# Designs tried in a protein design chat: VH-VL binders against p56860. Part 29

Target 1, 255 residues: p56860
Amino acid sequence: MMTAEVRTPEQGGGPLTTEPRAPRSAPGHADASAPAFGPETDPRDIIRWALAAHPDLLMPSAFNLNGVVLLDLAAQAGYRGEVVFVDTGYHFPETLATRDRLESRYPELTFVTLNAGASPDDGQTPPDLYASDPDACCAARKVDPLQRYLKEQGPSALLNARSRDQASTRADIPFVEEGGARRRVNPLAHWTREQLEAYAAEHDLPVNPLYFDGFLSIGCWPCTRAVKPGEDARAGRWAGKGKTECGLWQGENKL

## First folded at step 4 (VH-VL)

Design m20 (framework fv_lerdelimumab)
Fold by ESMFold2-Fast, scan of step 4:
Structure m20 (fold): chain C 255 residues (1-255), chain A 120 residues (1-120), chain B 109 residues (1-109)
Amino acid sequence: as target 1 above (255 residues)
Amino acid sequence: EVQLVESGGGVVQPGRSLRLSCAASGFTFSKYGMHWVRQAPGKGLEWVAVISYDGRNKYYADSVKGRFTISRDNSKNTLYLQMDSLRAEDTAVYYCAKDFYDSSGYFDYWGQGTLVTVSS
Amino acid sequence: SSELTQDPAVSVALGQTVRITCQGDSLRSYYASWYQQKPGQAPVLVIYGENNRPSGIPDRFSGSSSGNTASLTITGAQAEDEADYYCYSRDSSGYYPYVFGGGTKLTVL
């Protein structure tokens, strides 16, 4: 059903539209135990461990500040897997431009855009679903395509850009999460927003420009606003809707 | 250090074409979005067009859509505005403006402007 | 429909505080940027992202927002602050285009 645009180092110049990829061959190795990571651990060391333990590792990203910092650190640590983005049809132009900049800056990585070229009117969901039922909109346009891709690819672990200071729901995330269908690795769990900003500035990383206008967590334009002083970084997501997380990281949807 | 210098303005008859240029220096031109903003004599500011850092994305004000084309040449550090089918209401000082980043929509530097007068 | 509305003129006595306002539905979702324009000169960015000042802009300039209203405040106005001030934001659709307010002429008495 779904197609993906894939830009690989071998293809060079830009994304190509491909048929859905065949499932990955299951790794035949025993899981390596996670070492004791601490507040002084270099995220690159966590990534190197994850690559050794999970050669099939891949990285979903929405290209927020955390995501672009993780991408740079992962490339330095030898990550050469897929960077997976879901095109919902409701992204800001700034978000798509940030993706394009990252594809150009990291030619050694494979970028996969699920449902590339999505529009607000996809013929499958009501055009105003984001206003009447934002959870159903999130499930149909972001969570479901990503979960289908992960099921088809079958990675044993995901590399995530979550950090403990992003929201109260993330305050206790470990560096390595067990459970569900696959392991999740959070190399930036211990980094603060100040450290992320300093790293991005020092390395001249392409940060979504809306970040500088108070969009500390950037999603689709109908459900994103600038945060006010004293609010959580994710308070601008689904403003007035009573949620801070898309269903991807909640309960049974934690694949 | 940052400089934006517009050129190409002048007097032109209705229905004709004119091309504006903006020469940029003092920053890495290829990393930033660029805008054109105009101001009719004695009137307020009106946003005209934006182009992304790599030229892939372009957006226009409804008043100029279909008549004006924004472009850039990163090898020459130059921004362009091709103005076709000019009308009397296009008479204005045209400013080249640097986006703070890329398509952020606010401008940290402006050129001095170039006057375009559309009259018989 | 996504217009930004400003009062055309405001006056302030030297050394006193003045507040210039901008209203529009887009300001519920997006911060306003503020530009200062003196006669015969190009505009200058004085505030972006609600209350951030570019380097070189005096700390007497500050921004705030509440609901559909954004404000530029000048505390202790100086003679050199006499200028036209424009607010600027994105369209309420969040996509494009961008829109300027009509401008406010500040006179420092």
Scores: ipSAE 0.007, ipTM 0.517, lowest interface PAE 10.5, mean pLDDT 79

Design m21 (framework fv_lerdelimumab)
Fold by ESMFold2-Fast, scan of step 4:
Structure m21 (fold): chain C 255 residues (1-255), chain A 120 residues (1-120), chain B 109 residues (1-109)
Amino acid sequence: as target 1 above (255 residues)
Amino acid sequence: EVQLVESGGGVVQPGRSLRLSCAASGFTFSKYGMHWVRQAPGKGLEWVAVISYDGRNKYYADSVKGRFTISRDNSKNTLYLQMDSLRAEDTAVYYCAKDFYDSSGYFDYWGQGTLVTVSS
Amino acid sequence: SSELTQDPAVSVALGQTVRITCQGDSLRSWYASWYQQKPGQAPVLVIYGENNRPSGIPDRFSGSSSGNTASLTITGAQAEDEADYYCYSRDSSGNHLYVFGGGTKLTVL
């Protein structure tokens, strides 16, 4: 039984509590084919379709600009499922502060923080693993906890905040991805960084302040740098490692 | 007219405790992260600790981890630094500093500072 | 040993341009901010996020970064610019989240 810090709608605005997480009951979902979405489709229509097809839908988030915008659109579209965040012990203070602001702003949603209160010295992983083996550190502190939770909960689909303009590797992502362990829905696939920034400003969304310092894609502090002019938004992730995607989106580890 | 006013400094013996306060005015205190920064006499600046706007997230410099505790009372617009197990090396002027947002790492306003002297 | 290295002192003639440098491996990943401190006073933020000025800071102050080096440039130095200047950035080594440079004392001749 995984222990996680959870804020449910019944606890809206109250202190966070750490509680054992029981597996969700086996999902019952509508068997629906993906419709033809296009460049003019409102993301809320994509989310509404996803909710109807997959009532067990979950939304993992690292609370980057895309994630914050998706969260707001999903709440408007009627999403009341879990928002799942992994506390790696290596998040920037700004990332944790952004999570806290979002929990306060969306009391109607259930926020799940896996491994809440994680520290760089958790007694389980070497304290300097991020320096000697960043991939093993990412797997142990982020990928593995999230994959275990998703396997235990068994959602038939995930809401993801990926957009085509984030990196060359994402240029052609579809609105609905098949294959792997479950369906992945990308309601923001067709939105540009400019549209995301405008939406966040218009709706006074809590954007991670590091974004304005050139951190267009924010991960754990040992593996993130500011993006230089002419670089892809994700170029700052795993700087010097030749990597732009987390193992969450690759091969047998596909979410 | 942002103002940060530190208090609670003084002379204290090694191994003892001291609590610093910072009274904030001229901005919505509950919206911003807060930092403590110190400066030993004639030496450079050293970052000490940060606390998020709602008090849930706290981070410390390794030199003070386990000995210092940062906290805040948003109803009183006051930031605190509880300093336990004080050492001679903790002797410094302690500045209260307002974060540009919430742990952004930039300090747009500073207090006047309060001197803490740890001596036997 | 703060991981950010600054020269302890630099001089500039009145009205001339001076560059104060800050070096460290973390600067390859992070922007530096700059603080001015005059004797007996609290520090004042001069530059943040590489090259942004807070309201009230004269436009003669600018920031830049390249590789492992961040620089504060004062174009047309004035007498009142005489102060200690500290760079400040993230510490990526895991010991703490933030670190100041050792400071540079600027003398305006």
Scores: ipSAE 0.005, ipTM 0.469, lowest interface PAE 13.8, mean pLDDT 78

Design m22 (framework fv_lerdelimumab)
Fold by ESMFold2-Fast, scan of step 4:
Structure m22 (fold): chain C 255 residues (1-255), chain A 120 residues (1-120), chain B 109 residues (1-109)
Amino acid sequence: as target 1 above (255 residues)
Amino acid sequence: EVQLVESGGGVVQPGRSLRLSCAASGFTFSRYGMHWVRQAPGKGLEWVAVISYDGRNKYYADSVKGRFTISRDNSKNTLYLQMDSLRAEDTAVYYCAKDFYDSSGYFDYWGQGTLVTVSS
Amino acid sequence: SSELTQDPAVSVALGQTVRITCQGDSLREYYASWYQQKPGQAPVLVIYGDNNRPSGIPDRFSGSSSGNTASLTITGAQAEDEADYYCYSRDSSGYHLYVFGGGTKLTVL
């Protein structure tokens, strides 16, 4: 069963369990055209435009390097919407600790943790779906909970931390994507890993410690390995399976 | 200074239970994963169990699954290992070990160990 | 589940270089750490993340990893280095998160 844990600015401490937000009855639908953005555009300007065009903007995050950099830039640009994280039950503890540090650093933001339901509390056996069907495992534990939440909340757009240098499948992502159920905004589309690392270091951002141990793309522990020299950053995800994108970003079910 | 002090070891008969404790100091206990590692007399190291920083996630070695339970009390800075249905092959020195972060895959600090002997 | 294999014993002359090896399929994907254990004492971390040395560990200790093999090298072995050395890594099977090698007893002649 999917549940939501929410830490609001009015509440102290870590994530709190609460009912999901009521469905949006009348979100401000953005009919504003996207400005021309280019390789020199400050991500904060893209975020400010997105906030003005989409007051109901939501930010899904896995709290990887891109995610923590986007979060800091968004907070600076005036973002005060929800930061939505899916707890699959199989995250590295370092990922959950990074989330907790971010919640403490950004008390002005609302953090929502979606619990996928079937928690491996005893931690003894990995789910059968990983071994037999990695796509079904991804859909059941990450894609489906997020899509149900987005259907419930009905945002007109999402703020995403994707960049063009993360994988070959992301090489040509635009700053603003149309199509599907909602608009997607990629303020970091043009930033390189080196720029993201420099920004995080300069601002002392909480970066998942596994990143410095060679885990350049961090997911659930059954699906993640350290990247070796010369490999794509997402090569550590679904090692040996040839998959570089989860169903969130592919085809007609694109978020 | 980081310190880990194990206690609760002793001589116990097969089929009985025993609970080990590990008192932690010198770091923010509630932010780090903790492990139990054992070593039979004259033998090598064997990883036993891990618990996440908040106590929600627990994993065990196949040899102890269903018999041992790892737990923690962050308010007391204490790690526990409840050992049920003890066997002669569980005889070992049991070490408490601090994870570098939270289940990062290596131990930066170890306790001195507590001996558990399962015999008549 | 993965197995990490170490030779049970190795010897080195004082001041000479010795290499202790650890083999296992999981080392192709996961980092190795190394622990030194002297008789009657708790283990001590000497190398983590294949090749990183913690503060306080002498410069003569180094690590490397290639393919399914991780290695601990002691350059200019000292008498105090006589100990058991264990490699340690994550298990890729998912049934067992962590595994130690069988240990190598180093004798300094």
Scores: ipSAE 0.000, ipTM 0.422, lowest interface PAE 16.1, mean pLDDT 75

Design m23 (framework fv_lerdelimumab)
Fold by ESMFold2-Fast, scan of step 4:
Structure m23 (fold): chain C 255 residues (1-255), chain A 120 residues (1-120), chain B 109 residues (1-109)
Amino acid sequence: as target 1 above (255 residues)
Amino acid sequence: EVQLVESGGGVVQPGRSLRLSCAASGFTFSKYGMHWVRQAPGKGLEWVAVISWDGRNKYYADSVKGRFTISRDNSKNTLYLQMDSLRAEDTAVYYCAKDFYDTSGYFDYWGQGTLVTVSS
Amino acid sequence: SSELTQDPAVSVALGQTVRITCQGDSLRSYYASWYQQKPGQAPVLVIYGENNRPSGIPDRFSGSSSGNTASLTITGAQAEDEADYYCYSRDSSGYHLYVFGGGTKLTVL
């Protein structure tokens, strides 16, 4: 049983409370195939389809630009499920502040913070593991807690904020992805960074301010740098480490 | 028109305490993080502390950690710096500075400063 | 290392270009912001996020970064540009620690 801090709609958007997390029953889902989505499809239509097909839908988020835009579109489309964030103990303060602003702005949603209050010294992960073994640090502090939670909760699908223009590894992602432990829905697959920026500005969304300082993809502070002109958005992640993707998107267990 | 007005500076003996205030106007104070920055006479700028928009997150320079406390009252549009166990090296003009957003660490507006002199 | 190093003084002739440099290991990971301070006045933000200018800052001010170095360039220096210039960035030793460079006094000849 994992312990998580949860803010639910019935709490009126007030302070987070700590709740023991019990496994949910195995998910049933509607037997539904994805429609033909295209370059003009409104992401809200994709989200509405996903909600109808997968009533147990969850949305993991690190609250980067894509995640913030997806959250707003999902709330408009009627999403009232969990927004799941992993506290690694190494987040920029700006990331935690962005989460807090989003919790205040969307009181109708349930926000779940896994390992809330995590510190760099958690008593089991060495404090300097990020320097000596970044892959092990990412697995222990982010990937493993999220995979454990998803295994316990058993959602039949996830809403992901991935878009095709973020990196070469994402260039061919479909709107609805099979083949992992569960279905993944990418409502923003076809949106450009320029469209995301315009949407966020137009709707006064709380974007992580580091985005405007060249942090186009924001992870934990030991492994994130500002990108230089001409670099891919994810070039600042794992700088000098020879890594461009976290284990969240790899193999049979990808999220 | 954005204005930040510091007050509470003065002459104080080593080991004593002072509380600085910064009155903010011309923007929605509760939306932005706030910083204290100091400058010793004839010397450079030194970052001191930051507080998030809602007051829940606070961070300090190592030189003041454990001695200074940053706080805010959003209902009064006021930022505070409680300075305890003052040392001669704390002598400086103290500036109130508005973060561009929350705790991003750069400052779009500055107050005029208030002088704190720690002397016998 | 957490230090940001600036030359203490630099001079430029009226109408010429000057580059003020800031060096530190943290600049490999974080952009610098730049502040102008005239005698007896509070600092003013002139560049943030590598090369963004706040509203009201003249277009002769620009920023750049390469490796461990951030630079503030003033193209066509004016008499009113005479001031102290400070770079500011995150400290490499912690995620919520910040540091100013020592400052560069610019004299416009």
Scores: ipSAE 0.007, ipTM 0.489, lowest interface PAE 12.0, mean pLDDT 79

Design m24 (framework fv_lerdelimumab)
Fold by ESMFold2-Fast, scan of step 4:
Structure m24 (fold): chain C 255 residues (1-255), chain A 120 residues (1-120), chain B 109 residues (1-109)
Amino acid sequence: as target 1 above (255 residues)
Amino acid sequence: EVQLVESGGGVVQPGRSLRLSCAASGFTFSKYGMHWVRQAPGKGLEWVAVIWYDGRNKYYADSVKGRFTISRDNSKNTLYLQMDSLRAEDTAVYYCAKDYYDSSGYFDYWGQGTLVTVSS
Amino acid sequence: SSELTQDPAVSVALGQTVRITCQGDSLRSYYASWYQQKPGQAPVLVIYGENNRPSGIPDRFSGSSSGNTASLTITGAQAEDEADYYCYSRDSSGYHLYVFGGGTKLTVL
């Protein structure tokens, strides 16, 4: 059981509530096999399939461009599950404001913010753990809280906003990823950054304003910089540290 | 139609205080960050301060930190800049500017400005 | 220093292309936005997020960036484009600190 800030459908745009999160009473099932999805498949069809196969589906989100687009498409496809965000204590204020706007726009969804602990008072000062051990900081403040929540909730599958053009490490991700603790569904695997931007503009979606400053992959402020044209979207993460993934997609920590 | 109207400017003596107001209309004020930007006569633009949409986060240029206080009243759609310990170098046209989004970023709308003259 | 440097003045002939440049170390990490200011008027946003134009800004305005330099390009300059142009970006010294360039006065001949 962990403490989370929750905004439920009945609360709409009202104030955040904080409550202990209880484990799910029954495990989900992955009864249906994935159909052959391709480059012309509407992401909403992938999401509808995932909902039918996995009624306990959850959606982790960092509220980046991909996450905002996926959220809108999922809401259209009938998703009414939890949107799970980890507040590491080191997010840009713009990221938290984007979350707040999304909560107001999608009152039919439940938003869960997992709190990893206190943030520094001065947003300009690097955290002690980041300075001495960036991997331990990432694990303690993002990976561990999310993995603990997912273990306690026990979803049989996750909706992820990953796309193949975000980074070289993501170039070959499938629409449906089997194995590990749960199935992972990537409805936007085949969408390009240009398609995501066009969709967000067409539907007037709230996009993190840092995206327009060149922050194509927005993480914690001590670990994030704007990317240059032609760089991987995640090249701004842990600049100078030789790291492009926080550990959510690595080894035993893979979602 | 988005409008930002500054007021409260005038002539003030060094060491005194002055409070500027910016009345906003035509958008949901409580959802956007707000900035103050100034321009000394015949000089360039200088960013002064920002306040987040809910009033919790505030940041200042080093030249004004400790002397100026930015605040907002979302129920009145009004932005404020409290200017204490005024100096001759604070003489400028002060613009309020709407953030492109909830917090810091680009200015999609500007007011017409209000002149503050700090003189002996 | 994390200052943004602009040439104080540039000229362009009517109908020709002009590039206004902004240089600073912070531009290696952040994109610039651009503001047009005519005498006695408030500034107007013409480009944000490297190369995005607000509604109502003519398509002759475009932005680009490379290394520590951001550029505003006006293709087929018109008389009404005569103005001061300011670049604006985040200051590298802080996550919510901002800085304007010194401004470039564009004269359309």
Scores: ipSAE 0.007, ipTM 0.484, lowest interface PAE 11.4, mean pLDDT 77

Design m25 (framework fv_lerdelimumab)
Fold by ESMFold2-Fast, scan of step 4:
Formats: sequence, structure tokens, C-alpha cells
Structure m25 (fold): chain C 255 residues (1-255), chain A 120 residues (1-120), chain B 109 residues (1-109)
Amino acid sequence: as target 1 above (255 residues)
Amino acid sequence: EVQLVESGGGVVQPGRSLRLSCAASGFTFSKYGMHWVRQAPGKGLEWVAVISYDGRNKYYADSVKGRFTISRDNSKNTLYLQMDSLRAEDTAVYYCAKDFYDSSGYFDYWGQGTLVTVSS
Amino acid sequence: SSELTQDPAVSVALGQTVRITCQGDSLRSYYASWYQQKPGQAPVLVIYGENNRPSGIPDRFSGSSSGNTASLTITGAQAEDEADYYCYSRDSDGWHLYVFGGGTKLTVL
């Protein structure tokens, strides 16, 4: 059991509440095979299928462009579950401001911030670990807290904002991933960056302002840089370290 | 059209406190992040603090952490900097600066500045 | 805490091109912005996000970067360009999120 800062629909007009997070009851869900989704499938149809198959669906988000677009589409499709964010202590102010705008825009959703108010000086993680061992830093501050929360909550599936257009390592992700601890659903797998940008602009979605300053992929500030023309969008992550994916999406450690 | 007017500067003894205000007009104050930047006499610019559009997120330069507190009142279109435990090295012109976006770190408009002199 | 280093002074003849440089490890990861400050006045943003000009800034101002170095170029310098120029970028250390260079005084001869 961990504590988390939680904003529920009942608390829309009040301050955020910090409360203990208890394991949820074993979810009831239909054991349904995924339909054949294709290049023209509306992401909302994928989300609606996921909700029907997995009523206990949770949505982790780092509030990047993909995450913001997915959140809006999910809300339209009837998603009313938790949106889970991990405060690593290394987020850009723009990322936290984007989270705050999204909490205000979607009062019908429950927003959960794990380790709210985290700082680089947490007494447990070396202050310079991000520079010497980015994998260990990512695991300790982001992956481990999220995986612990997901183990305790026990969702049968996750709604993720990954797209094939983001990086060469993501080129072949399916709409529905099997294996591991739970099913993963990628409703935006087939959307391009151009489609995501057009959607966000058309719907006046709050997007991270850093996207206008050459940051095509936004993570924690120690591991993020502006990309050069022609570079992969994630080339700016962990620059000089030979890494483009966080531990959240690596091998057997996948969510 | 955009105007930022700082006030509250003056001469203050070391160890004392001073509160600066910045009155904003000509733009929707509640949509933008705000910064404080200072400049010691004859020296360069030093970033001091930032506050997000709704006041929920605040960040400080290491030189002022634990001593300075940034805040805002969106109903009054006013930015504040509470300066505690003042030191001689805090002597500077303090500028209020509007963020280009929410909290992007680029400043598209600056106030005229207000002088804070910390001396015995 | 990261540091941005600028030469204290540079001179250029009227109508000629001058390049003001800013150096620091944070520039390997983040774009620089540039501020112009004339004596007794507040700074003015002249370049942001590497090479974007705010409305009203003459096209003779441009920005570029390579490795750990960012540059502000003024092509065809005018008398009114005489000022102090500061580079500014994100700090890569801890909660110290932003840092200015020490400033370069440009004299137009």
C-alpha cells in the first residue's frame, strides 16, 4: 500500500486529497479475443472494445502529446477510470502544468499522482544517478513506483498511448499486446505525429509547450534534449546513452 | 500594451525580509507562467524563480531556495516574491518577466525592475 | 549547477557581421535564447528556441548551435544593436532549471 495524491470527481471544487491506496478487489471482466483492427479503425472503437472486455482498465500517462490525445479520445469513448502519473522529481515545469490543465479539463476522471511532491533529494536515490545510470534512475523513480501500484490495483489491462510513428523500436507494436502481467491496448498504434498534432490543435487540447521548442519527445529533464531535423522523435531521450525507451517498455519488465 | 510594474524595492538590512510585487496588465495574467530575474549593479542577469499559471508549481534557483517564496494572485493580476533572510549578495534590480507560454522559460515581456539594496 | 560562458566584449564595424558565442554543457541538450539589454533598460528577447525571432525583431538577427556552443549572429550590424547580449538556457542540474550566460558587450564602431 502506498499513498498518492488523488483528485476524484467528488472533489472537483476542493483541494487534492492524499490518501492510502488499497488493493482493488479482483476485477470481473469478459475473456474476449481482440477484433481485427486496421489502419482506418477509429481509436475510440478500440477503446470501447477495451472497456467492454476490461471494465477495470487503467491509463498510465506521462502527459506527452500521445497521452493528451489518448486521454481526450478515451473520455469521449466513456473511459471513467484512473489516469496514473508518476512524479519522478525530475519533470519539467511544463509537464506538471500540462497535468494540472488536464485535471481541470476532465473533472469526470480520477487523476492519481504517485509520489506527489517528489524531489531529486529523496534520501534513497543518489542525486546524480540520472547521469551515471539512467536505467537505474528510471527504474527507481518511475518504473518501480508504477509497477508496484499496478500490482496492488491489479487491472486486467492498461490503455497506453504508444504509436508506431514514435520510434523505430515501436514500428511493429500491435493494437493489443498479450503476455506479461496484463493485456496492453494501444489505440493510437496506427496514428502519425501529424495526425496527433492536427487532432490536438482542432480540439484545443492543452499540450506541453516544449513541443514548440524542438522537443519532439518529452521525459524528465536530465534525459531530454531538442531533436535535430531528420532525427527520430525519441533521439532526444537519454542523449549519449544509446537508449530510446524507458524501462516501462523494455522486455520482460513491460507493464 | 502589455505592462509589468514592479514595486516594493528599497534598502533593507541583512537578515531582514522584503516583499516585491508585480502588477500585470494588457494580457490574460491567469494563462501564463511568471518569473523573477535579478541583476546585481554592473553585473549580469540571474534567473531567480518561476511560478506556473495557476500557482501550483514553483521552482527556484539554488542561491535563493529556502529563503525566497514566489506566489501569485490571479484575481488581482499580481505576482509576488517574498524575500527572507536577505544577504548582501541579494542586492540587485529585480525584474518581473512574463513567460512566453505557461512555464517555458522564455520571457517575452519584462517590467522596468525594482532595486533592492541589502546593506548595514 | 551548469554554467554558460560568454566572452565579456566584442566589437563590430557598422554594416559588418558579428557572431556572439555562448558555451556550456547544457547546450548539448537544450536550445539557447538570446536577450538584448541597453543601458538603463530591461532586457528584450531577440531569439528563442534556437533560431526563432519574436515579432518586431529584425531579420538580421539569427541563432544557431553546434555541440556545446550556441551563437547569435547579427548580419549588417546597425548602431542601435550596441548593447549587452545574454544567452539563456535550461540548467541540467537539480532544481536549478534556468541559467543565463555572463553577457557580452557589443560595441558598434
Scores: ipSAE 0.007, ipTM 0.505, lowest interface PAE 11.0, mean pLDDT 79

Design m26 (framework fv_lerdelimumab)
Fold by ESMFold2-Fast, scan of step 4:
Structure m26 (fold): chain C 255 residues (1-255), chain A 121 residues (1-121), chain B 109 residues (1-109)
Amino acid sequence: as target 1 above (255 residues)
Amino acid sequence: EVQLVESGGGVVQPGRSLRLSCAASGFTFSKYGMHWVRQAPGKGLEWVAVISYDGRNKYYADSVKGRFTISRDNSKNTLYLQMDSLRAEDTAVYYCAKDLYDSSGYYFDYWGQGTLVTVSS
Amino acid sequence: SSELTQDPAVSVALGQTVRITCQGDSLRSYYASWYQQKPGQAPVLVIYGENNRPSGIPDRFSGSSSGNTASLTITGAQAEDEADYYCYSRDSSGYHLYVFGGGTKLTVL
């Protein structure tokens, strides 16, 4: 019963539709073993393997630098699944503009926006919850909507844009993560921020302009600040709150 | 050290045009958004305009929209404000300010010394 | 557009604590930043976000935010703190719109 705003290849230039999403009909192929990937592996080879092993693969994205680079590589590798974005009501205008540019640049992909048109005052969650309880705010506005959608759709794996270079908590992520509710594939695990920036520039990708205004990691505006020289890239996320990871990747919230 | 130096201010008659410049140094100018802020004699601060790091996005206060144009030349580390159809109420010291933002929105970590624009007959 | 309201003037005795307030609907969504301006000088950032100080700003300056109100507190006011103080925030009514408070003149007695 999840309501979503969807832009599909067949819609071309026209208004986005908002519709209830039916559960996926075909389960993914969960029995394929991951090959040995290494520091020289082309991310596109990891994506091609993931598509063969999991035809029902979905790609959640916040349209950060990693997400934009992954999207381009995935499109090149033949990805035709859904790109799933959660509208928390707290995104920077630049993030929403980046989404619009990506939808225009990749008409071959299906873009799904959960809770499209969300506002800071949704009539349900207290508007200042981010200040008093940032974990509860993240859970209510981002984690819960995404987890409900993933449960209804039932993908056997997710394609994620995480890299080891992003934060100390991500330093040891593998290319293929087992356990939890589903398999997680991290094709960019071994890429550095410098490699991501070079790739985006070389291919003229529509990246969030906030990255070039001192933001090294972009999330919802209540929990994101520009980083200082020498800080971890994700230090601007949840500044002053002692939080470095979204609940999506913590304990029982593993996607 | 970061420095912002405004120039181009002066006395100008109503209805005419003036172009302000802001020379930036001490930081990678092409990576940051820039603002113009003004202050009428004896009055408070008033935000005027902002331009994105790459010059593609521009926003203006309603009081100047359609009359003022913000621009930048990243190869010269220079910010500009083209002021057309000047009015007496545009009389103010004009500051350029370096944009910085966090989870709370935008703020100015560095300001220029200001340049005075006087619109009088 | 939104407005940020500040009292036009406030006084404090040397060495005592003073609180300058800023109120507006946009502060429910965005924290304020605070600027000190002395006669004939450009504004100087003293607090940004809820309670962050730039390098070089004395620790007697602090900020707080609750609901639609942001506050700048000076604990142990000094003579050199006599200045105009402005709050600034993003306008919640549109993309990339910004607004300053009317300013508060602080007199140190």
Scores: ipSAE 0.006, ipTM 0.416, lowest interface PAE 15.1, mean pLDDT 77

